VH-VL binders against q8wyp3r787to878. Designs and how they scored, part 1

Every score and structure here is a prediction.

Target 1, 92 residues: q8wyp3r787to878
Amino acid sequence: FQNYLRVAFQEVNSGCTGKTLLVRPYITTEDVCQICAEKFKVGDPEEYSLFLFVDETWQQLAEDTYPQKIKAELHSRPQPHIFHFVYKRIKN
Structure headers, positions and changes below count from the first letter of each chain, unless a header shows other numbers; antibody chains aren't numbered by Kabat.
ipSAE, averaged over its two directions, is called F for ESMFold2-Fast, E for ESMFold2 and O for OpenDDE. V2 adds 0.75 times the mean of E and O to 0.25 times the DockQ between the complexes of E and O.
[cut] marks letters that were taken out.

## First folded at step 1 (VH-VL)

Design a01 (framework fv_livmoniplimab)
Fold by ESMFold2-Fast, scan of step 1:
Structure a01 (fold): chain C 92 residues (1-92), chain A 120 residues (1-120), chain B 107 residues (1-107)
Amino acid sequence: as target 1 above (92 residues)
Amino acid sequence: QVQLVQPGAEVRKPGASVKVSCKASGYTFTSYYIDWVRQAPGQGLEWMGRINPSGGSTKYAQKFQGRVTMTADTSTSTVYVELSSLRSEDTAVYYCARDYYDSEGYFDYWGQGTLVTVSS
Amino acid sequence: DIQMTQSPSSLSASVGDRVTITCQASQSISSYLAWYQQKPGQAPKILIYDASSLESGVPSRFSGSGSGTSFTLTISSLEPEDAATYYCQQYDSYPLTFGQGTKVEIK
């Protein structure tokens, strides 16, 4: 699935929300964070980043990475992994 | 009906700055990104960057980073591109174009273009 | 940056001819490709998006095909009003980039 990226928004005082983004294969983490800040109405976007949650482990994605490529790589593995992309505060 | 209206021409000297406007009408201004694309005389199209009128977030082509600023005024449904440190090579028609929803990056409506001439 | 190369750079054809323009991407862009028509003194006009989807109001003689790195715009039966420069554009990744253009002249 190359065309959509599901991103959850994690905020302590807010209910759980998520968006499905129509994105390009080479969209960067920086671009995804910008879209998320706008769609989730974040006033302090510099305090947030895109994280990958996989195998009960949180990984902060660098701005120049490609979430759709990461997603495709995870889908291509012989043993499927349950994973989520989460837009959340860096310090929580 | 969707319209993007730009002034016809601007003239500047080398080293100056130019600010080109694009007034949108016929749709919800904050629901679509506006991109800027320029075309030097007899040459092809070159993407400069985009702005989200809802909140003013921007993305610029690396070539223009540090020289370009894009802004939006929601009260007048107008976007602007400002280019500084102008050189003769910046002589071009500057188009604003409406980006498809969700920042797809193809353009369904274009302004008529503003010819910016940089001459000494 | 993804480089987009069009061929031919120009062509001359007769009314009624089938015209084919190709566009090559320096790396895979899936189907994230649009085609525009530009007449002298005018802004570009969208013809095709997602490589093969015809924009509303565009004549059915225009069609697009291809995926990955190789794309084609076809005009099945050339009309006088089709004299223009045609551009492909990728929107797979930033910065967005255009081909150099193909000028179509009617003889």
Scores: ipSAE 0.005, ipTM 0.605, lowest interface PAE 12.1, mean pLDDT 85

Design a02 (framework fv_livmoniplimab)
Fold by ESMFold2-Fast, scan of step 1:
Structure a02 (fold): chain C 92 residues (1-92), chain A 119 residues (1-119), chain B 107 residues (1-107)
Amino acid sequence: as target 1 above (92 residues)
Amino acid sequence: QVQLVQPGAEVRKPGASVKVSCKASGYTFTDYWIDWVRQAPGQGLEWMGRIDPSGGYTKYAQKFQGRVTMTADTSTSTVYVELSSLRSEDTAVYYCARGGWEYDYFDYWGQGTLVTVSS
Amino acid sequence: DIQMTQSPSSLSASVGDRVTITCQASQSISNYLAWYQQKPGQAPKILIYDASSLETGVPSRFSGSGSGTSFTLTISSLEPEDAATYYCQQYDSFPYTFGQGTKVEIK
């Protein structure tokens, strides 16, 4: 059945929590952000986006990207990479 | 306080089915997933699958194929795992454990149900 | 499926010793790893989550480290009550898998 995606929630006032999302393979970053807004009870979802944190580097994911495809690509690299998907404010 | 309560033991004959219960208390039942993990005598831990009580969504380990079914009854805050076509190698302690939604590791475990499959 | 391999399978140590056990994943699991302690006749108990975060109520002598494919659990000063089997578990992807366990005995 469906894959799961780990997403951390980084909030200025509350630190970091996380949730596991049940997602289909071709779920978009836009879809994931909608789910995160509901699960993390975000009142201003337009101010948030999904980011990829890998090798000490932050990357904002475009709305039409596929997080599960990105995850699979990172897992298939010759050497393991430490990475996290983080739902957080676009501007800090 | 969080508790997951299971019966102590069940005995079945080969070919039968067993349904093990896990009654949750001390938290909002629908906020967490319940996973089932078994342990054969003298062996390690084996993950069987999980259920989301809020939607009834399940994910099973392929090893158990069509033999396992997990259900939840929100009116009694109870989760069940049913395993059919029992064989002697299904003899194990069956644990329920709380995971998912907030955190994917298992922060609370039931005390386990020893299922013995013998003639 | 992700295979988790622990080393050693068993060890004997004295009270006060520093004990380290390792866990190797067959592919990268980032930091999605937990350590559990299981005493004879009991259910497992969480010690460490997210590779290095100590669960509330767990003694500070326990610590975890590692990321990717290699992880360690350390007991800085072994106590008699630490005699148990320790399991690592990955929760990066389904099916969730456990290491085979490391039995820690007191000499």
Scores: ipSAE 0.012, ipTM 0.646, lowest interface PAE 8.6, mean pLDDT 85

Design a03 (framework fv_livmoniplimab)
Fold by ESMFold2-Fast, scan of step 1:
Structure a03 (fold): chain C 92 residues (1-92), chain A 119 residues (1-119), chain B 107 residues (1-107)
Amino acid sequence: as target 1 above (92 residues)
Amino acid sequence: QVQLVQPGAEVRKPGASVKVSCKASGGTFSSYAIDWVRQAPGQGLEWMGRIIPIFGTAKYAQKFQGRVTMTADTSTSTVYVELSSLRSEDTAVYYCARDSEYGDYFDYWGQGTLVTVSS
Amino acid sequence: DIQMTQSPSSLSASVGDRVTITCQASQSISSWLAWYQQKPGQAPKILIYDASSLESGVPSRFSGSGSGTSFTLTISSLEPEDAATYYCQQYDSYSLTFGQGTKVEIK
């Protein structure tokens, strides 16, 4: 039972880094984006969002969604799902 | 089953480059991050960098910046590390390892490729 | 970079002994630490993640504890197959770093 969220940060110039965030169960996507902007030193946070990459598809997560709930749902599926939460530019 | 398959050995002269492959099979997909970790004979483990093949971006340890390049071919589920300007101190076993989906620790490792740099 | 320092560098113990290995981080890493076992000629194998979570399939005699800057790996009752070098690894921040390793030998 994991109370953490692994988020990858994608930049064109710097490559991909990641951070593991200790989070509460009802943390929102908006909250996660604010934490990411602080930790990754993003100067233009309005241009970034949290995305879910699963089954070779990208999904932008709405601000009022709950990443821990999404994670739990993916883990509860009968077959394994490979997925990543990625903080990246909306237009990139 | 998850497997990361590497060649057994490579031999190069000082000043040359070496490119080591790591092919993923079984439950391992290109959406996982793959890291490269080396170990000189009788020494400890040293992280070189990581790549997430599906995103196409790599992050390198500062020590290797400028002479390491990591690439991925998602069509063959293969990642590569290329190290240039080889020195005798680069003689080591080079491992590829898969990041856990939960953190930057390694749940599966390749068997390693021994790169020998000798004149 | 975060420096990881292990103690001791090596130890020799008898089957059935309790073995303790310590790992110190140069700055707080919360609980973002893993432990690996490496036998001669083999790749490392994950034992513990998140400082104290036992990896599936790893014998229950292995346990981890600690947070912040001080961490411990314990083998409650040493078996002959436990002769190996053990490494800690932090994943709080890049670059990822390992301890120098602790070699465990059987008397």
Scores: ipSAE 0.008, ipTM 0.667, lowest interface PAE 8.4, mean pLDDT 84

Design a04 (framework fv_mosunetuzumab)
Fold by ESMFold2-Fast, scan of step 1:
Structure a04 (fold): chain C 92 residues (1-92), chain A 119 residues (1-119), chain B 112 residues (1-112)
Amino acid sequence: as target 1 above (92 residues)
Amino acid sequence: EVQLVQSGAEVKKPGASVKVSCKASGYTFTDYYIHWVRQAPGQGLEWIGWIYPGSGNTKYNEKFKGRATLTADTSTSTAYLELSSLRSEDTAVYYCARESYYGDWFDYWGQGTLVTVSS
Amino acid sequence: DIVMTQSPDSLAVSLGERATINCKSSQSVLYSSNNKNYLAWYQQKPGQPPKLLIYWASTRESGVPDRFSGSGSGTDFTLTISSLQAEDVAVYYCQQYYSYPTFGQGTKVEIK
């Protein structure tokens, strides 16, 4: 459990790819989105957001949330959860 | 102790398909990406693709797209590479490798599976 | 894709001497936001799978002897073995993970 976050990049015309980012507990979703835009070379970052895919459900993360704290919370759950952080377009 | 144990050597004829397995132990299989990399005799390493066993999501090197299929069975903690329409140039050692939790490098590798394609 | 080129293709070094292997990427693998180079080095001995030596260009994997060190940034990287031992005879590969993985062609290190 290091301060690293695996984020998948979902593009309409291509498959899902992923990158591992250094994300401290105090780094917000807004900060992560800025990092993702640079890392995935996104020209229209205002059209993208960070989503959590958990239990077959998509949840858009609010800008002022903390992805590492969300990850820690999911890992602390008694039952196994399948979850992914995905950087993708807000509107499909 | 983390281990990736691959299936044994295969000899196939041109046009056939081969399915190589990679059984993981010593860690939570669904939390780590598994990559497949091949190495032709006397040649370097060539990335084929990855699978995330927790979701079944895959990514392929364009050179192998359409011929390679990556799957995973979470009940047995086993990843699979199936390569179809085999040609002599597919003769290689095929490795599975676990992507580190901390970054996209490969921290553990299977022992390799030699696939020989000949008439 | 990012092309990785190593030099030399083969290197003969006497026991106890320094071995230097170079790796060049066709584009920068330095991510400015975290200031990390997405570059790893692997050692492969005959009949064995590759073994991770270094990640983030200069961070040594646990259990790897301190005679192995990585340096460089951006497009130019170096793996150094400060005092070559008999067990270090192997092929060494650099790998970028800035994009989908690509490897250098390998550098064979042998004893003079």
Scores: ipSAE 0.007, ipTM 0.621, lowest interface PAE 11.9, mean pLDDT 85

Design a05 (framework fv_mosunetuzumab)
Fold by ESMFold2-Fast, scan of step 1:
Structure a05 (fold): chain C 92 residues (1-92), chain A 120 residues (1-120), chain B 112 residues (1-112)
Amino acid sequence: as target 1 above (92 residues)
Amino acid sequence: EVQLVQSGAEVKKPGASVKVSCKASGYTFTSYDIHWVRQAPGQGLEWIGWINPNSGGTKYNEKFKGRATLTADTSTSTAYLELSSLRSEDTAVYYCARWDDYGEGYFDYWGQGTLVTVSS
Amino acid sequence: DIVMTQSPDSLAVSLGERATINCKSSQSVLYSSDNKNYLAWYQQKPGQPPKLLIYWASTRESGVPDRFSGSGSGTDFTLTISSLQAEDVAVYYCQQYYDTPTFGQGTKVEIK
């Protein structure tokens, strides 16, 4: 596991802002969402979640998952692919 | 108002260890990451590592992995760099710097530097 | 790791004249999701820590004189001092923060 995670922040009509987070290897999606809410200055964190965008597909990550483990698995795949972690509103 | 104040100069023998401190004030210590950078006399800047005081996570430059240890004490708002097995090549000014990953994402404040001299 | 290369290593410019420093990255530091270049410029005077001048490749830090400007995108970046003053004698460093931080080797600016 690497100790950094790149997360994009998607807000309606605001474009995209990204941040590189230094995180523990076993940090949970719930912990990442808390950090994102503070760093992106989100007043309604309950309306947001961490999503994985890969192969033109969106996947909402469950709170008890480990983003660094997911990142490592994606990096270990033999097939080329592009993926992004995105902090955004659940309903949109 | 934001300040990073580092410990004083150190003179060490080859093979010894040194521990440099960086005390933060004027902001919420756990909201910003602390990086360590060194500069040998007449040389450029060399990144050592990065610590997140909130999560405890660290990342090291491969060159320093196994010799450098980064820690942070939230109760005193102080970050530490410990470098072991010192060699003459480790003679440098060591800086702590704040990563503004909160809004912009760059080194906005630097400590004054700590000169570490390694000589026999 | 991303390798940062500056040119020239040293530059002598007369007072009031333009100084131009170049910086190249071994891979793009433009993040497609936010369209920002993760590139900063620092000024370092002897005996002092580096001072932030420019971030996001072209945004000037508060309090930095407007004679300093940054430009470029992707892998090629430039720091320009439009009219060199005596206090600008320093070493200038570019730095990427797209991935683990890396610095260029520095460009020394001196009066001709």
Scores: ipSAE 0.007, ipTM 0.649, lowest interface PAE 8.8, mean pLDDT 85

Design a06 (framework fv_mosunetuzumab)
Fold by ESMFold2-Fast, scan of step 1:
Structure a06 (fold): chain C 92 residues (1-92), chain A 120 residues (1-120), chain B 112 residues (1-112)
Amino acid sequence: as target 1 above (92 residues)
Amino acid sequence: EVQLVQSGAEVKKPGASVKVSCKASGYTFTEYYIHWVRQAPGQGLEWIGWINPDSGGTKYNEKFKGRATLTADTSTSTAYLELSSLRSEDTAVYYCARGEYLDYWGMDYWGQGTLVTVSS
Amino acid sequence: DIVMTQSPDSLAVSLGERATINCKSSQSLLYSSNNKNYLAWYQQKPGQPPKLLIYWASTRESGVPDRFSGSGSGTDFTLTISSLQAEDVAVYYCQQYYSTWTFGQGTKVEIK
């Protein structure tokens, strides 16, 4: 019932780094953001959110969404999608 | 009630440009893609492209690349199609239609259509 | 591009009779990983925009009457209207969304 979610961390004016998170299948975006704040040692978590980058578009994920469900949906599409989950500042 | 309301009919000369609007209401505008589809008189449906209003990202049918420009204004919940270098074969009814991005199951709501006539 | 071909181009059916429309794709619309067919059906009445009837080849859109049904898999799909009503006079289009978005040429359904 546990699986992994790769999340990139994008800090202002720095290269992206990433972490692989051990997550429950029904983990919410809010839960993922809490884990990311702790693991990336973010002092101002209210300034950050989880984003999905796919098809040249950025989408901020609402707190009550399920990243593993979104990941499964994108993997289930017939045409390959290159996508990334990115934990980054809402502004800038 | 979900509605897409389009601008009125246009008559243009060959070589001109036309800009059609599509105003959305009854849902969160940034949560759905807006597709554009045209239909020439007596003919079938032809997909032009889509726009993601949240990001401004677009995808075009290769046939329309370089001539079609899709934009969206989130402050007014309005999507736009601009088509340049008009020819007589561009005479058609132009539709906007809503499509869910992540859980796509077709274009579920359509505008009433805008007739664009290209004549000399 | 995936080419969608419908047959027949037109058909005349008496009220209460069955209407059958076929749609063929130039390549399979079945994605083996999720076992779904990326095909939709639309109805267009004169002077109106298209209306979504069926998605995922056989799932009926909310509010669409039970007499409409979709079937088929891979490259060969069928829309059936089990008991044609006067209000069903329209052009019907199949559409693939496996790779971009392409429509069939349409099938005109008329009352005989």
Scores: ipSAE 0.007, ipTM 0.633, lowest interface PAE 10.3, mean pLDDT 86

Design a07 (framework fv_satralizumab; at its last look DockQ between E and O 0.05; V2 from the best seeds 0.00; counts 0 for: pae E 8.5 > 2, placed apart)
Fold by ESMFold2, look of step 2:
Parts: structure tokens; sequence; C-alpha cells
Structure a07 (fold): chain C 92 residues (1-92), chain A 120 residues (1-120), chain B 107 residues (1-107)
């Protein structure tokens, strides 16, 4: 099932690392950001958001979206898509 | 599909500088992933040396005391390892490896490795 | 640095046996642990990521479990091609560190 969401944490001075979050199917982007702030020990969480990197493009996810639903839709497509969820600063 | 191939000198002297290359094919090193160097002394375990992120950011194992530089040439799709002040303890097989797209120490492609012997 | 300690350092078993290898981290690393197989003269190959997930193409006789500090790796029915050295590796914190390895031989 999709009780897990893999999220990369991107920081300007050290690059990017990933962690697997245990999440419920209906978790919102806002809730994921809250979990990420705790897991990655971010001191200024208002400066960060969750992004989707897919098809070589970036998309900032709105707080009321559902990452697990997005993941499921991407997995169900006839052609596999390379995608990543990335918790990163909004202005970089 | 993705292939990594190390090359460099087989025998080097103490106090000299090691220079290794890793030719990458099947994927552009500037498009994604972390690119690591890992070494293994003969008959011993594995030691992570450091990585270069596709954006150019680097991180090094502090156990190597600042002797290491990892760099790349995107136009040649090639990674480089430079290690100065070589010691006998630096004798090892040196690998280049690709980390997952956003970095987790999960090395999915490795080169064949190249043995470097540091000896008088 | 997070120290990874494997047990045993070596073992010998027959085709068809179930074998287990343990890995202990010096601090809690959640599930951020990988397992690699290395055959003589070859580079390591990733078998299991995030403690329990099989990498694509890895046979189902391989499995992993654990979280926190104590992890296990199991081959449920040993085959001749499984003769290799196995390494655990943590990625919770830099530098990435490996266990010292467990050599598995066929008798």
Amino acid sequence: as target 1 above (92 residues)
Amino acid sequence: QVQLQESGPGLVKPSETLSLTCAVSGYSISSGYYWSWVRQPPGEGLEWIGFIYHSGSTNYNPSLQGRVTISRDNSKNTLYLQMNSLRAEDTAVYYCARDEYWGSGSFDYWGEGTLVTVSS
Amino acid sequence: DIQMTQSPSSLSASVGDSVTITCQASQDISNYLNWYQQKPGKAPELLIYDASNLETGVPSRFSGSGSGTDFTFTISSLEAEDAATYYCQQYDNLPYTFGQGTKVEIE
C-alpha cells in the first residue's frame, strides 16, 4: 500500500537527502510539511514548502492537496514517470 | 544502461597526490543524483569518501582530514577524485557510485573499481 | 560517526539452509539502513533499502527487518550463487558508514 511517502529534504548549503515518512492515505501537503519540519529539524518552517519534481519541472504543492493521491495517480499511468517530492525553501 | 568506469594510476608513492577519473555513460551527471566515491582496502570493508551533488555541492568524510577534492566535468560526463598527501593506508580499490536521485546512500550503480597501491 | 557492527563475521552453510545476519547501529537510525551483496572481485550490489524493501530484481529469498538499532538480514533458502560478503550501511547521518561485512560460504 501507500502508507509511506518518500520526501527529499533540500538545503542550499549541503544538497539533498531523503527520508521515508509513515503517513496516512489522506494526509495533506500542509501536514506533510509539518512532519518534514520535525523530521529534518527545520527552525524556520514558514520558509519551506513541499514541491513535486516530475517530467523535469518543479511544481509547488498547495497546502490543501493530497500527496498520496498524486503519487497514486502518477504510479497508475501507462508510462512510468520519474518523480520526487521535495521539501525545500520557497525562494530558491 | 548506466555505466561507470574508474581509471587512474595503479602504483603511487607516499606524499604524492592521487588523481582518479570516473567516466559515466547512459546518464548525464548534471541532470540528477549524488555521485560518490567509496574505497575498500584489500580484504577489508567499505569506506565512503564523499559525494558531489548534480548541482555541484560536495560533502566529504571528515576521516580523510580535508585531503580530498571531488569534482566533475559535465561536458565530458566525468567525475574526478583528488587525494593529496597519500599514505600506505590509502591503498584500496576505489569505486565511483551513483546514489539515488535525491540522495540516501543507496548506491544503485557502481563502477568496476580500480586498485591503487601506495608504496615506496 | 555512527558505528555499524555485523554478526557473525563469517558463516558456512549448505544449499537450502536459512541464514541470518545481524547489524547493530551505535544509535537509533530509524529504518535508514541498506544491505549490499559483494561477490569476489566485484563491486557491491544493493539488495535491500530502508531496512526491509527489496531492490528491483532481487530474489524474494532475501529479506530484511528491524528498526532503531537492531536489524536482521535473512536468506530463507541459501543457493550456491549467494556465496558472497554482505554489508549493512546506514544513511541516517553523514558520513555514511558500513558494517565490517559478513562472509557467507557454501559447504
Scores: ipSAE 0.007, ipTM 0.673, lowest interface PAE 8.5, mean pLDDT 86
Fold by ESMFold2-Fast, scan of step 1:
Structure a07 (fold): chain C 92 residues (1-92), chain A 120 residues (1-120), chain B 107 residues (1-107)
Amino acid sequence: as target 1 above (92 residues)
Amino acid sequence: QVQLQESGPGLVKPSETLSLTCAVSGYSISSGYYWSWVRQPPGEGLEWIGFIYHSGSTNYNPSLQGRVTISRDNSKNTLYLQMNSLRAEDTAVYYCARDEYWGSGSFDYWGEGTLVTVSS
Amino acid sequence: DIQMTQSPSSLSASVGDSVTITCQASQDISNYLNWYQQKPGKAPELLIYDASNLETGVPSRFSGSGSGTDFTFTISSLEAEDAATYYCQQYDNLPYTFGQGTKVEIE
């Protein structure tokens, strides 16, 4: 099944870790952020968001977007680019 | 106990606009879930119309050719369906349904449905 | 759109019989499939989600299996109250689509 979403966790002055989430196709960015806050033990979740890093560009995903569908669209491109979903602070 | 109750005009004329309401009790529609509309022509199968996410974002079935708007009123805890340019083929029982929290797709609570007949 | 095809379109069986309904997706939908029961004059009721998980409060005689494109729904020992139309539904991709339904009649 293709029912997973890999999310990296990036913090200033700490390691970069990641989690693989089992998700439904239309899980929202808001839901992913909620899961990440719990799994990465974030005490200030309001300071974090989910970002897409693709083409050397950081894109903050709106709360009502679907990361699993974004992943599928990126994989379907004839020459897919390297991309990562990253849960990180909005500032920095 | 979560309950959904649809209401509508019953009879509408071709080319008019349909307006339906879905009153939700036992759960705040702004607190979570997707909320969907599904219709069923008499004696036929089910067709998904569209959904609204608790934040207000919507998505619609392309088969309805852009004729549909789904909206909500958080203060009244009510969902709405508007469909313009009605045709005889739009005659159906219309249901509102709650669409499960962790991603869309499973309809765990349904209203009783309201019959809409499109006839001159 | 993903097309969902059910078979048979209708069946008649006796109380105590085991009945099986199949559902085929036009493309791979993983396990993103639900089964609903609709009794005459009533709204549909969710029985099975994620292809094989029984919804809370649903009798254990109902079961589902399958993944990818081929799915089955089974009632292990038919009861009189199981007379209904059963629908499969995919949620792998929008728009969500339903099978045409299978009418189960008691003999």
Scores: ipSAE 0.206, ipTM 0.796, lowest interface PAE 4.2, mean pLDDT 88
Fold by OpenDDE, look of step 2:
Structure a07 (fold): chain C 92 residues (1-92), chain A 120 residues (1-120), chain B 107 residues (1-107)
Amino acid sequence: as target 1 above (92 residues)
Amino acid sequence: QVQLQESGPGLVKPSETLSLTCAVSGYSISSGYYWSWVRQPPGEGLEWIGFIYHSGSTNYNPSLQGRVTISRDNSKNTLYLQMNSLRAEDTAVYYCARDEYWGSGSFDYWGEGTLVTVSS
Amino acid sequence: DIQMTQSPSSLSASVGDSVTITCQASQDISNYLNWYQQKPGKAPELLIYDASNLETGVPSRFSGSGSGTDFTFTISSLEAEDAATYYCQQYDNLPYTFGQGTKVEIE
């Protein structure tokens, strides 16, 4: 596992900004969300979550999942996949 | 507001063990971030030694693996660097530094550094 | 380890000049690159992170660009206070590694 996780912050009408997080393999999505909330100075973190965009589909990650393990799994696939971790509002 | 301050013996003999401390103020080392040691031989470039995560996990430069131990005392908000079997090429200014808040691998706060000379 | 090679090792320029420093990585490091400024007797100071992001409080005359293996650091209009040694540093993989540095002197 690499210790880095790329996360994009998506804001309504503001586009996306990318940040790099240095996180251990077993950091949870909940922890990553907390880091993102602080990094992006989000005032209402309860309205945000971490999403995975892959194969033209969005999926919200459960709090007890491991983004670094997901990243590793995606990289291990026989076919390359373009994917993004995106921190954004749950209902947007 | 975050400040780091290294301290050490200044002079160490070959084959002896180096012990350095880094006093951190303005932020609790147990609350977050990665805390690294970096050294710089006089007139030369920079070498990353290793870091300790706020959780206590460590990672070391393989070039120094087996000789280096980074530890901490949360109650004192102090970092420690121990290096065994010193040699002349270990002469350097030793810095402690904080990784950027978001763990980007960037060092946003540095100590002033402490010179360590290895000589018989 | 990932080797970082800076060019040039040193340069001399006048106040107001544009200065460019390059950094080449031995492998693709995406945009995981920092630039630091170090003045004599002082610790390095972070100027650029993620290859092109200006650190808070850093003057806008400093900039960075590039991705993959080739990176550029630019001072658009050199100031006397910019005399220093500049370092690139990758953080794509551990161990973190630095370039050998570029000494910038003011004529």
Scores: ipSAE 0.016, ipTM 0.712, lowest interface PAE 6.9, mean pLDDT 90
ESMFold2 (binder alone), look of step 2: mean pLDDT 92; pTM 0.943

Design a08 (framework fv_satralizumab)
Fold by ESMFold2-Fast, scan of step 1:
Structure a08 (fold): chain C 92 residues (1-92), chain A 119 residues (1-119), chain B 107 residues (1-107)
Amino acid sequence: as target 1 above (92 residues)
Amino acid sequence: QVQLQESGPGLVKPSETLSLTCAVSGYSISSDYAWSWVRQPPGEGLEWIGFISYSGSTNYNPSLQGRVTISRDNSKNTLYLQMNSLRAEDTAVYYCARGYEDYGWFDPWGEGTLVTVSS
Amino acid sequence: DIQMTQSPSSLSASVGDSVTITCQASQDISSYLNWYQQKPGKAPELLIYYASNLETGVPSRFSGSGSGTDFTFTISSLEAEDAATYYCQQYDDLPLTFGQGTKVEIE
């Protein structure tokens, strides 16, 4: 069975867009980044990565992590957390 | 089996606030999925209003942003829709449905509740 | 917003006929498209998800195909119970948008 992942795209001076991706439960961050590069028309994909923003904190996801598993862990918490997956440049 | 049932006032006057309820049975609204509202004016097509996810995050159609609030009561397993500043063009059948965020399709749908906006 | 345009707006066909409905997206939506059936006085029901996947319990005479901007929905052998309005819906981007619907009438 497949699942969906909502990813926001953050780019300097371009504004913010978002896409919903159809993904397998164990899709890797590396695979998600490849899909994002195609969908957001990124010409330099090596400079981008997938980030997780949770409340007031953020982190870069390692290539061998599983975004759907991370999402499931966040959903298992007792109180709702506002979180977003963001595809953006590694350098701020 | 998951079932959704909408309820509402039926008739609302212009400029008033619409309040709709969607009772969900057979599935916990806090366990997974997102839960959406979709409307259909008589004889016309479908318009997505917005959703609330099982985590409590909301997102609204920009065409209705600022007039609509979607909320829930997990203890009652119930969804709510509030829409203010009603106009005749808001006359429609209002549906709640399981879907969007993580599952990009709507299944199941409630039976719908007709809301008529008239003086 | 992504605009979804269906063709035709309505059609009439006989039991046993093959019926095709098309849906065009104003931009590339890959395969992020669903098809719903709505019978008079009833809520819509999901038939096809992700452009070509048949929902569990839905008869095999219904099928979907396409990707990018052009999609088709086919009923291979029309039955009387298939009289309904059919809607496509994209979920590539928010807001979620539907086609205007195609009314299928049985002669």
Scores: ipSAE 0.007, ipTM 0.617, lowest interface PAE 9.3, mean pLDDT 84

